# VH-VL binders against a2bn08: the designs that were tried, part 36

Target 1, 238 residues: a2bn08
Amino acid sequence: MAEARLQRLLRVYVLDTSALTDTRLRSLLGSGSLDEAVRRFAELIASVRIAYGVEVYMPPTVYEEARRFLLSNGVTVQSFEALAAWITIKPPTRHEIRIPASIVRDYVEEVRARLARGLRVAEEHVRRAFEAGGLYAAETASREARREKLGAIIRGLRERYREATRHGMLDSVEDLDAVLLALEVRGVLVSNDEGVRRFAEALGVISIDPPKFISVLQGLLRHSKTGGVAREEAHSTS
Short names: E, the ipSAE of ESMFold2; O, the ipSAE of OpenDDE; V2, 0.75 times the mean of E and O plus 0.25 times the DockQ between their complexes.

## First folded at step 9 (VH-VL; framework fv_emapalumab)

Design q8 (at its last look DockQ between E and O 0.13; V2 from the best seeds 0.00; counts 0 for: pae E 6.2 > 2, placed apart)
Fold by OpenDDE, look of step 9:
Structure q8 (fold): chain C 238 residues (1-238), chain A 123 residues (1-123), chain B 111 residues (1-111)
Amino acid sequence: as target 1 above (238 residues)
Amino acid sequence: EVQLLESGGGLVQPGGSLRLSCAASGFTFSDYAMSWVRQAPGKGLEWVSAIKGSYGYKYYADSVKGRFTISRDNSKNTLYLQMNSLRAEDTAVYYCARHYTIEGVRDYYFDYWGQGTLVTVSS
Amino acid sequence: NFMLTQPHSVSESPGKTVTISCTRSSGDIADNYVQWYQQRPGSSPTTVIYEDNQRPSGVPDRFSGSIDSSSNSASLTISGLKTEDEADYYCQSYDYSDLVVFGGGTKLTVL
């Protein structure tokens, strides 16, 4: 039963958005463009599906996000559809999935901590703005200079606030759906988001990053080619 | 100049009551959150209670919750601490402290402190 | 609820540098700002550091604050120690319930 479970874990994968948007995918798939990478990815998934029965799942929410991202970044509809054809779009059965209260508690604590950090970031930037206001007074600084400084402060605030509140945390329903789906189908979650992976781990869901995922799939195909040659050689000598 | 002056301290028996006052001057009192911090003889600082300026939210340390009541009269620029059911462990110098508060946001530190008033609870 | 733990006492000679640590027992030290207060004998506390590393007006640049997330601690550093620096020092922060928490205080003796 444990071996069968392990075998199943190696055959079922759930992709979050990062699995398709990872910048390393281009290099891993030997492509010059994102469009080509997506096409090659589709071929890879198709091949392992046919050869080994590998199943790749994606929640609808992730699918839509990925679609939006990829199409906005030069991926053709045809290439995207080629990929989608080999991915099973399935929503997690949210009403049947139970999350331990301990995980929820920990998550709430994390959210609280993040909110506190966000507030600190905001306060710091308000202080900076206030101080800058003295240096960039209307009487002493040009409108352009003031605008530039304010813009810089705002940009800094946004960046640091996002980092403080979202980085390393499960921060989207799409990602949650991916984790839940992985739990439901007893699959391996493919994600490059540490926050998502931590959450998955807390639920007992195994996760791998996109590069590892690609390596695993490619490895499967390499083994199938070598096993087929060995069988053909064994039949010719017999 | 910002000034905080505590008063009302004295000797009281266990179970007794005492009301402390802090008279504020030199700033718009209503705009600032205020706290009481106490220090037992030879001991460290212990936060007791806080009150926000604009919204009047009140906060209490667990050690005094249910026994102490913080309040303020903005028209008199005065902070109060009503202390009931006093215990020996309540013996301390009580300081009023001003929060570096920006309207709507409670800041995390005290920028001004009073001189303190001594409360002694002894049978 | 968390506690802030400080050493009970530190001592150093004039002109030297001393560091006082403040360790948070739970949560992240970076979750809320840490402040440092100086209390000279027979006097009220005064702020020497606010928002982890900011100095109020009038506080010498010899005073500095830092946060170390790896040790979950804040530190007050006093360089060029002077006799007038002899005092009790308290770290302070907030918990998630907006309750103020003080460290136990550190007595700094200038030898």
Scores: ipSAE 0.019, ipTM 0.527, lowest interface PAE 5.1, mean pLDDT 88
Fold by ESMFold2, look of step 9:
Parts: sequence; structure tokens; C-alpha cells
Structure q8 (fold): chain C 238 residues (1-238), chain A 123 residues (1-123), chain B 111 residues (1-111)
Amino acid sequence: as target 1 above (238 residues)
Amino acid sequence: EVQLLESGGGLVQPGGSLRLSCAASGFTFSDYAMSWVRQAPGKGLEWVSAIKGSYGYKYYADSVKGRFTISRDNSKNTLYLQMNSLRAEDTAVYYCARHYTIEGVRDYYFDYWGQGTLVTVSS
Amino acid sequence: NFMLTQPHSVSESPGKTVTISCTRSSGDIADNYVQWYQQRPGSSPTTVIYEDNQRPSGVPDRFSGSIDSSSNSASLTISGLKTEDEADYYCQSYDYSDLVVFGGGTKLTVL
């Protein structure tokens, strides 16, 4: 019933890639390196799973994305796999998941708006390039200055185009899989991406950011009165 | 004919709460994004909040974030603004505004406005 | 965050032309559409320009809008001024974080 749903939402979480790559993770886990932070994150997840039966899920697409990022940034395979051992890697059952047509319709409308914004940015930068070409054509001596100016215009175009079309929008299949899995398992989505969280909210999926997630898990261990011991027990050897 | 009618304004003390309503008619309400815009006495227009589409993406000005909640009931063609922890600076006429969508998607062009409802926050 | 700055007031005689400026403090004015609203005392705002330079049906072609990227500003131009044009005018724009901003407003007086 209502209590069972609330209890599951407290105990079931789905991570997107940002939950493992958030730059605040090292500070929140009191670590000087990303590898150390990943190990402490594994310890935290293990502790709450053992103490409270907290389930943490991740789609395979997110797993592969996170693995590539972490391994290329100094996390050892051993540390990452130690974390992954406490996470259930499960693909969303996409053929069984249903999304209301109104949500799909509204998403299409948002894509259309983003494409129009991108076209406007492109048209403005074509105009800037044309004007710059006319100015520098009158002074032939600075061919290298013209190349640098064109490069600046192109970089500006790329930056503004990305802002106009992608900022705050769900735009990857990895992020979609995290949302779909959270919907399927009726869990809380952990993400720092506002577009991903907004889409999840529209589907009735509760979301929190990675700092809040860590804070919630740490709070659970403190309330157990054995939180420090439970956290240490997950990595105790010797 | 598109019509927007705000209600729920009144006098409240600082720290109090109010719920504003905006009754919509003359269009398919669920197809349109909606905003609240306010105007303090003798001052200019200030955007407060928006709700886009039928799945309810919500946006807030920094001045109201965490205190105000926008919502809609598409079955009743009604937009709401729940206003908590009210302050003197929230004193304003609150307008309900519809986002223009004719000829494709338009961001934040408000083509129809209600007549407004006055919220006064004072002791 | 950004601001839109308008002159506090402008005045001009009937039959003449007035231009109201709207300067954007950060970000590019050309990247996000600018709207202009007219508000008469005691009334709700109505649109006179949308998408930088488009007029809604029923708005006279005396009203025009333009964008100047070099000064990062938008302008509302009203030619052939009539006494009924006397009102407050607000420019409005947004950014890609869905922040919506109005200018401070300009009181137009037709002497």
C-alpha cells in the first residue's frame, strides 16, 4: 500500500553516470583521490545494503559509460569492480515499459523548440563570419589573424549551439535507461542532470542529486547507532 | 475566445500561505504551457514560474524557489500557485499567462493574460 | 543570470517616431527571442511585438521591432505616434536555463 511504496522508495535507488562521476564525490567521502572515493562509496553502499537491505541498481549502458570514465581518470579496475559488486546491473525491460503519450508529445515539442534555437544560433554566426570576412579582406597582411578570428567564431558557434539545443535536456540513451529502470523498479533516481531529473519527475519517478544520496545513506547509518562499525565492516580485513 | 481568470488573492501576514487559481477556457488547456507573472504596486512585470506541457516540467524564478509551487489540473482546466512563507516583497498583482504555441513551439511569449488577482502581505 | 535595461520614460509628439531600447546585460540578445508588451493603466499587458520583429494580428504596422547585436540590444519603434500609444512598454526575453526576464518598463508619453 502507501507505506510499502514509501518503504521501497527509501530502499531502492538507481544510479546514472553522474552519481559516480560527480566532482563533489571526493569531498563528500573525505578522499584525496577518485580511486579512494570509489572505494569509500563501495563501502557506504555495502554498509547500507547489509544494515537496511538498500538496493542499488544501474543499467548496463550506464555501467559501461561510468567504467570508461573512472578507469581513464585513475580508478583501478579492482576498485571499480569492488563497487560494482554491490550494485545490481540490470537492463530496463524496455518492451514492457509504458510511457504516457502526452509525455512523448511534450518531449517532441521540446526537441522542436531546441532545433529552432539552434538554427537561430547558426544563422547569427554565419552573419558574424560574413562580416568578419569583409573586415579582414580589406587588410590582406594578417592571414593568420583571419584564421584565428574564424576559429573564435566557430568555437562560439559550437558553444552556443550546444547550449541552445542540449542544455537541460534528456539527450542520451544511457540517461534514458536510468530513468526507465527507476520507473520499472519503482526506485529513486540518483542524478545531477536537470534534464534527466525533469523527465523522470514527469513520469512520477522521484529523483535526488548525488550529494543528497550520500547524505541519506550516511544518515541511515548514523540512525542505526552502529553506523561507523557497519561502514567499516564492509572493508575490514586482518 | 481564450479566457483566463485568476482568484485566491487576499491579505495575509508575513510567513503565511495562499493558493492562487487560474481558470482557463476557450482552448485545449493541456496543450499549453502556462506562467505566473506578478507586478508589485507601481512597479514593473516580474516572471514568477512556468509549467510546460501536460507532464508538468516546472520552472521558478530564484526569488520564489523553494517557497512557491506551480501546478495544474488539466481535468479542471486550472493552473495553481501555492505560495508559502510569504514576504512583504511578494505583494503584487499576480497574472496568469498562456504561452503562445501557434505556428509551432514558442518559448516564453505570453499571448493571453488574465486580469490578475491582488496578493497583499502585511501585518 | 541577465537583466534587460530600458529607459525609464520617453516622450514625443503625435505623428513623430519614438524608439525604446532594451539592452541585455549578459548573453547574446540575438540568441533568444525578444517580445514587447504594452500595458495601459489598470489593464493587463498585451503583445505588440513577438519573436524580435513580428506583429500579432490587430497590431498596427506603426509598431516595429529590431535587434542590434553590436550593442546587444533590442528596440521597439513606434512611428506616426497617436495618443492611444501612451502606455508602459516592457521588453522580455529568456535564456536556455529557462530564466525569463522583463525589462524595467518604459513609460511612453504622447504630448
Scores: ipSAE 0.102, ipTM 0.637, lowest interface PAE 6.2, mean pLDDT 85
ESMFold2 (binder alone), look of step 9: mean pLDDT 91; pTM 0.937

## First folded at step 10 (VH-VL; framework fv_emapalumab)

Design g11 (at its last look DockQ between E and O 0.73; V2 from the best seeds 0.00; counts 0 for: pae E 3.6 > 2)
Fold by ESMFold2, look of step 10:
Structure g11 (fold): chain C 238 residues (1-238), chain A 121 residues (1-121), chain B 111 residues (1-111)
Amino acid sequence: as target 1 above (238 residues)
Amino acid sequence: EVQLLESGGGLVQPGGSLRLSCAASGFTFSDYAMSWVRQAPGKGLEWVSAIKGSGGWKYYADSVKGRFTISRDNSKNTLYLQMNSLRAEDTAVYYCARHSEGVRDYYFDYWGQGTLVTVSS
Amino acid sequence: NFMLTQPHSVSESPGKTVTISCTRSSGDIADNYVQWYQQRPGSSPTTVIYEDNQRPSGVPDRFSGSIDSSSNSASLTISGLKTEDEADYYCQSYDYSDLVVFGGGTKLTVL
């Protein structure tokens, strides 16, 4: 009965870049280096593919992004290639994929809201700059003080604008490709990006974060060893 | 005339489950985001969850993530809140609330009358 | 996350003016709209101010809202107090992670 429930677990996964670049990978895989973590990840994926036929996909855009990141952070080409050997690199068939109009409508509303939020941030920082200008005129501040204050206001504007318009939103084509591929192959999306996961879930795509993905795969292997031992005992005779 | 009518509240033991419903009328339900907001007896308002018009975009307060699921059936003009693994702290009157149309973020322009959920041993 | 802090209670005589404060713990009060809701005992909340300082139709002009960036706070001002104004008042705002927060509420007593 436990075996039947485990066999019904989803066996198709799609990784976005965060699934390979999550800063928690090293500790979750019990490794001392990122290179070792990547090798252990490769072993984990290989093992579940052999034991359960688990398939792991990645769009080419995500593959290239992840490769650049990992190689720049001390992962050897050999370790990355060992991982990639067990991942199917496939572009989504974008022209065949259909998205409900109501989902697109909600996305447009979200974009409009974020544009309005950004405008409010900009207006507030214009007011701050005007007030600062009036203060310096009254106090005859140095040119250095004026430039420092302006720099702080601009830095604050950039930070608040980014938060208002981009935080928690799907805004990259790489992440869209991962979502579309997951929809196409009826797979579970693996991502730590809240905006990506929300968009995927709006389309009916189940999503999990990378730590959960690792836990699921490790759990499958523990069940396989336990199930194999149990089946072997059932067939033995004295 | 906009009307929101909650139902499904009641007494439940800790660890139990309840499903709340909110029947909507007087507006095009699928055009509006909706929220659940709760109020413990003698306490203030606490936002619980929100869902956009399509039903695909869902948001949760940290206190209920993983235990509560918001959903909607636009063909029946009904908002739902599935509450699992209930705790004594979830005891409250639960209101459904409509978000204002347009770019007005999280302005709740219409509220239901509420339904009481009591979680006690 | 952030909090909105309101005084627990305020009281004033009919005909006078009260101001209820709503102070934001982190982030800028001006970046996200503030709403104010009125709740009479046994009733559902109703809106008295939205988008910082706008009144819905039917709300008397003696209700007004304002924002003070220097104290990082919003205020609800009720002039010409009437006994019908006795209620709990909640401010509400949000952040860009779609976290919605209400203030703790202020009980207004009209003596």
Scores: ipSAE 0.381, ipTM 0.732, lowest interface PAE 3.6, mean pLDDT 87
Fold by OpenDDE, look of step 10:
Structure g11 (fold): chain C 238 residues (1-238), chain A 121 residues (1-121), chain B 111 residues (1-111)
Amino acid sequence: as target 1 above (238 residues)
Amino acid sequence: EVQLLESGGGLVQPGGSLRLSCAASGFTFSDYAMSWVRQAPGKGLEWVSAIKGSGGWKYYADSVKGRFTISRDNSKNTLYLQMNSLRAEDTAVYYCARHSEGVRDYYFDYWGQGTLVTVSS
Amino acid sequence: NFMLTQPHSVSESPGKTVTISCTRSSGDIADNYVQWYQQRPGSSPTTVIYEDNQRPSGVPDRFSGSIDSSSNSASLTISGLKTEDEADYYCQSYDYSDLVVFGGGTKLTVL
């Protein structure tokens, strides 16, 4: 049973959006376009599926997000469909999955902390805006200069607020679905989001980043006795 | 009264391993995040690792990531730090510290007395 | 990642006021709360300021904290300096990933 479980962990993967959108994947899968990278990824997944029975899953929410992203960034429908053909789309059974109350408590604490940080960022930018556009600024700066400064402050606020409230935190239902699915299928979560990975870890879900995932799959193929598929990839890089 | 008592420090060779413990009392241990902070001889404070109350969320400084593992047993009111692949630069007094919630955030409100770890050939 | 920079040492006579600065290298000092810890020789650190300017119970009102966004720094001010205030002082804050960062520490000598 333990050996079977271990084998399953090595064979079952769940992808979040970052597994397909990570910028490092392009370099790992080839120096070409994102479209080419996706095609190569499809071939890689196909190869390991055939050779080792590797299963790759994605929640519908993640699938839609990834689809939208990839197509909007120059990936053809054909390339995307080639990849999707090897991915099992499955929603997690949300109503049956249990999360320990202690984990929920910790998450609530994290949310509260992030909200507080967001508020601090907002307060600081309000202060800056006041100083930049207030009485002192009116005396020394042109209307245009003040407007520019305020614009810069607003842009800074948006960026900093986002960082304060979202960075390093599980902040989307898509990512949650990925974690829950990984838990349900007893698979390895593939994600480059540290917040998602931390949440996964709290639930006992193993996670790896996208580059590691690619490395693992490539490694599997290198050690496969069936000499045929490894020869074709070596010839394309020469 | 809140008490934190570190133990497990000692002399170890480079590449060796050591496990530190922090025994907590005087509060509901599981409700608080805990950290390890170290101080090399004659140097400043350096944060090492943190763990939330449930034990699910763990954080590490880059200097110890992949070598150290923080954990806790809430049934025993004990915090742990497993240190592997120890280096000379890991030589320090190691403090356990409690995270206490303020109005909007948390700070270290209680510190142990520390335990000395010496990594030397 | 950011650093918090403190002066290595400061000195002042009893009864006077001393200020210790803590400058953040990147990000805004106001992004996260700043804490200050006192460490007397041979002792563990103790909190003297939390959340920028709050004092724990038992800390004298001679200790105060402030934030200056223009210099991207926090300051610990000790008024009416006493001999017992001689210690190392550390500022501490967080990054967006909740990684803890300490300043390098400042040795305060009471002359």
Scores: ipSAE 0.480, ipTM 0.797, lowest interface PAE 1.4, mean pLDDT 90
ESMFold2 (binder alone), look of step 10: mean pLDDT 92; pTM 0.935

Design g12 (at its last look DockQ between E and O 0.74; V2 from the best seeds 0.00; counts 0 for: pae E 2.1 > 2)
Fold by OpenDDE, look of step 10:
Structure g12 (fold): chain C 238 residues (1-238), chain A 121 residues (1-121), chain B 111 residues (1-111)
Amino acid sequence: as target 1 above (238 residues)
Amino acid sequence: EVQLLESGGGLVQPGGSLRLSCAASGFTFSDYAMSWVRQAPGKGLEWVSAIKGSGGFKYYADSVKGRFTISRDNSKNTLYLQMNSLRAEDTAVYYCARHSEGVRDYYFDYWGQGTLVTVSS
Amino acid sequence: NFMLTQPHSVSESPGKTVTISCTRSSGDIADNYVQWYQQRPGSSPTTVIYEDNQRPSGVPDRFSGSIDSSSNSASLTISGLKTEDEADYYCQSYDYSDLVVFGGGTKLTVL
């Protein structure tokens, strides 16, 4: 049973959005464009599926997010469909999955802390805005200068607020679905988000980052006696 | 009264392993996040690792990531730090510290007395 | 990642006021709360300021904390300096990933 479980862990993967959008994937897959990277990724997944029976899963929510992102960033529909053909879209069975209350408690504490940080960021930017747009500023600066300064403050607020409240934590239902699916199928979660990975770890889900995932898949093919023949045939027909 | 007592420090060779323990008393252990903070001889404080009350959420400094593992046994009111692949630069007094239950952010409200880890050939 | 920079040492006579600065290298000092810890020779650290300017029970009102966004720094001020205040002082904060960052520490000598 333990050996079977170990074997399954090596064969079953769940991808979050970052698994497909990680900027390092281009270099790892030897591609000059995102479109080419996606095609190469599709070929890689296909190869390991055929050679080793590797299963790759994605929740529908992640799938839609990834699709939107990739297509908006120059990936062709054909390339995307080539990849999607080798990914099993499956929603987690949310109503059957149990999360320990202690984990929920810790997560609530994290959310509370992040909300507090967000408030501090907002307060600071209100102060800055007040100083920039107040009576003193009105006397010393042109209307245009004040407008520019305020614009800068608002941009800073948006960026810092986002970082303060979302960075390094599970902050989307898509990512949650990925973790839950990984838990359900007893697979390895592929994610470059440390917050997502931390949450996964808390639930006993093993996670790896996208580069490691690619490395693992490539490694599997290098050790496969049959993988060499498929590459030679693909090069001979091109 | 809140008490934190570190143990497990000692002399170890480079590449060796050591496990530190922190025994906690005087509070509901599982309700508090805990950290390890170390101090090299004559140097400043360096945060090493943190773990939330459930034991599920763990945090590491880059300097120890992949080598150290933080854990806790709430049934024993004990915090642990498994240190593997030890280096000379890991030589320090290691403190366990409790995170406050503050309404906003955590600060270290209680510290242990520390345990000395010496990594030397 | 950011660093917190403190002066290596400060000195002042008894009864005087001393200020120790803690400057954040990146991000805003106000993004996360700053704490200050006192460490006397041969002892464990103790909290003297938390959440920028709050004092734990038992800490004298001679100790105060402040934040200056313009210089991106926090400050620990000790008024009415006493010989017992001679210690190392460390500022501490968090990054966006909840990693703890300490300053390099400041040695306060009471002359």
Scores: ipSAE 0.628, ipTM 0.852, lowest interface PAE 0.9, mean pLDDT 91
Fold by ESMFold2, look of step 10:
Structure g12 (fold): chain C 238 residues (1-238), chain A 121 residues (1-121), chain B 111 residues (1-111)
Amino acid sequence: as target 1 above (238 residues)
Amino acid sequence: EVQLLESGGGLVQPGGSLRLSCAASGFTFSDYAMSWVRQAPGKGLEWVSAIKGSGGFKYYADSVKGRFTISRDNSKNTLYLQMNSLRAEDTAVYYCARHSEGVRDYYFDYWGQGTLVTVSS
Amino acid sequence: NFMLTQPHSVSESPGKTVTISCTRSSGDIADNYVQWYQQRPGSSPTTVIYEDNQRPSGVPDRFSGSIDSSSNSASLTISGLKTEDEADYYCQSYDYSDLVVFGGGTKLTVL
């Protein structure tokens, strides 16, 4: 059973959008443009599929999100379709997938904690605005100076609120679909999003980041070429 | 009465492994997040790891990430810490601690007695 | 990442008041709750203050906590010092990446 689990860890992957949009992939694939990087990614996936039967999946929701992003950033339709030809586009079977109630309970508890943190940030910034109003009145500040101070307080509130509530949390249906699909196919999730990976791991799904994914596939091709030579020699002696 | 009792500490060589346990009683264990906190001899407290009530969501300090694995068995009311690739700086008394109820994140309202882990040649 | 800095030691006579500071190196002290723990010699920690200034049941009201945003610090104040207050005291906070940090600890001597 340990060997079978290791084989799956090397053969079945599910991509979220970040796996195709991670800014490090261009450099890791040795490409001068994003279009070239997508084509090299397609070649890499095709090669490991042919040599080792490596399966790469993506939900339709992730596919559409990634397509929009890549096409708007200079990737040709031909290059994207060349990549997609080697990726299995499959929706998670949401009606059949079971998630333990205790995991959902923990997630709700986390959301509640983050909402409370956000409320604390909001209350602090209301107090700052009230205090600033008193200081500006005492200093006979102009209408423009008061508007600038208010604007700064609001921008600070928005920044701290987002940090308090959104960092490290799964918050999109596309990300959920990637996690559910990985659970369904017992594959490795490829994502650079901390919240997505944590939720996947809570369901027993192993996750890796996109650079590690590229490294694993490239390592397989190096092993495949040496293993192919050894396999060819074995067959020739039969 | 809430009680937490750590066990499994001992002497190990660098690079070795050890599994700590924390037996919980007096509360509904599966409803509470739990943490491990350690204290090197003569030093202060250092947070190590946390796990939510389901056992699914896990968190680690950078100093132990990739080497330590937190887990729990809610049917046995037991928290675990699997410690691999141990280093001299992991020498400490290890406490299990319960997170408070509600939105009081990382308020540790009950602590165990601790178990000593010594990593030396 | 951030650090919480406390004085190494403080001392004061019985009946007097002592204040232990806890300064946060980065991020705003007011954004994340501060807890204070007491650890008597040979014992495990116990909470004396949570959520900046709240006392758990059973903790005497001579223990109080406060936040000072201008110095980016928290303080634990113990009035009417008793000899049983002699202990190590740790402040603790966190950030939004779920990093939990304790201060270095302060040894309180009641002489």
Scores: ipSAE 0.535, ipTM 0.788, lowest interface PAE 2.1, mean pLDDT 88
ESMFold2 (binder alone), look of step 10: mean pLDDT 92; pTM 0.935

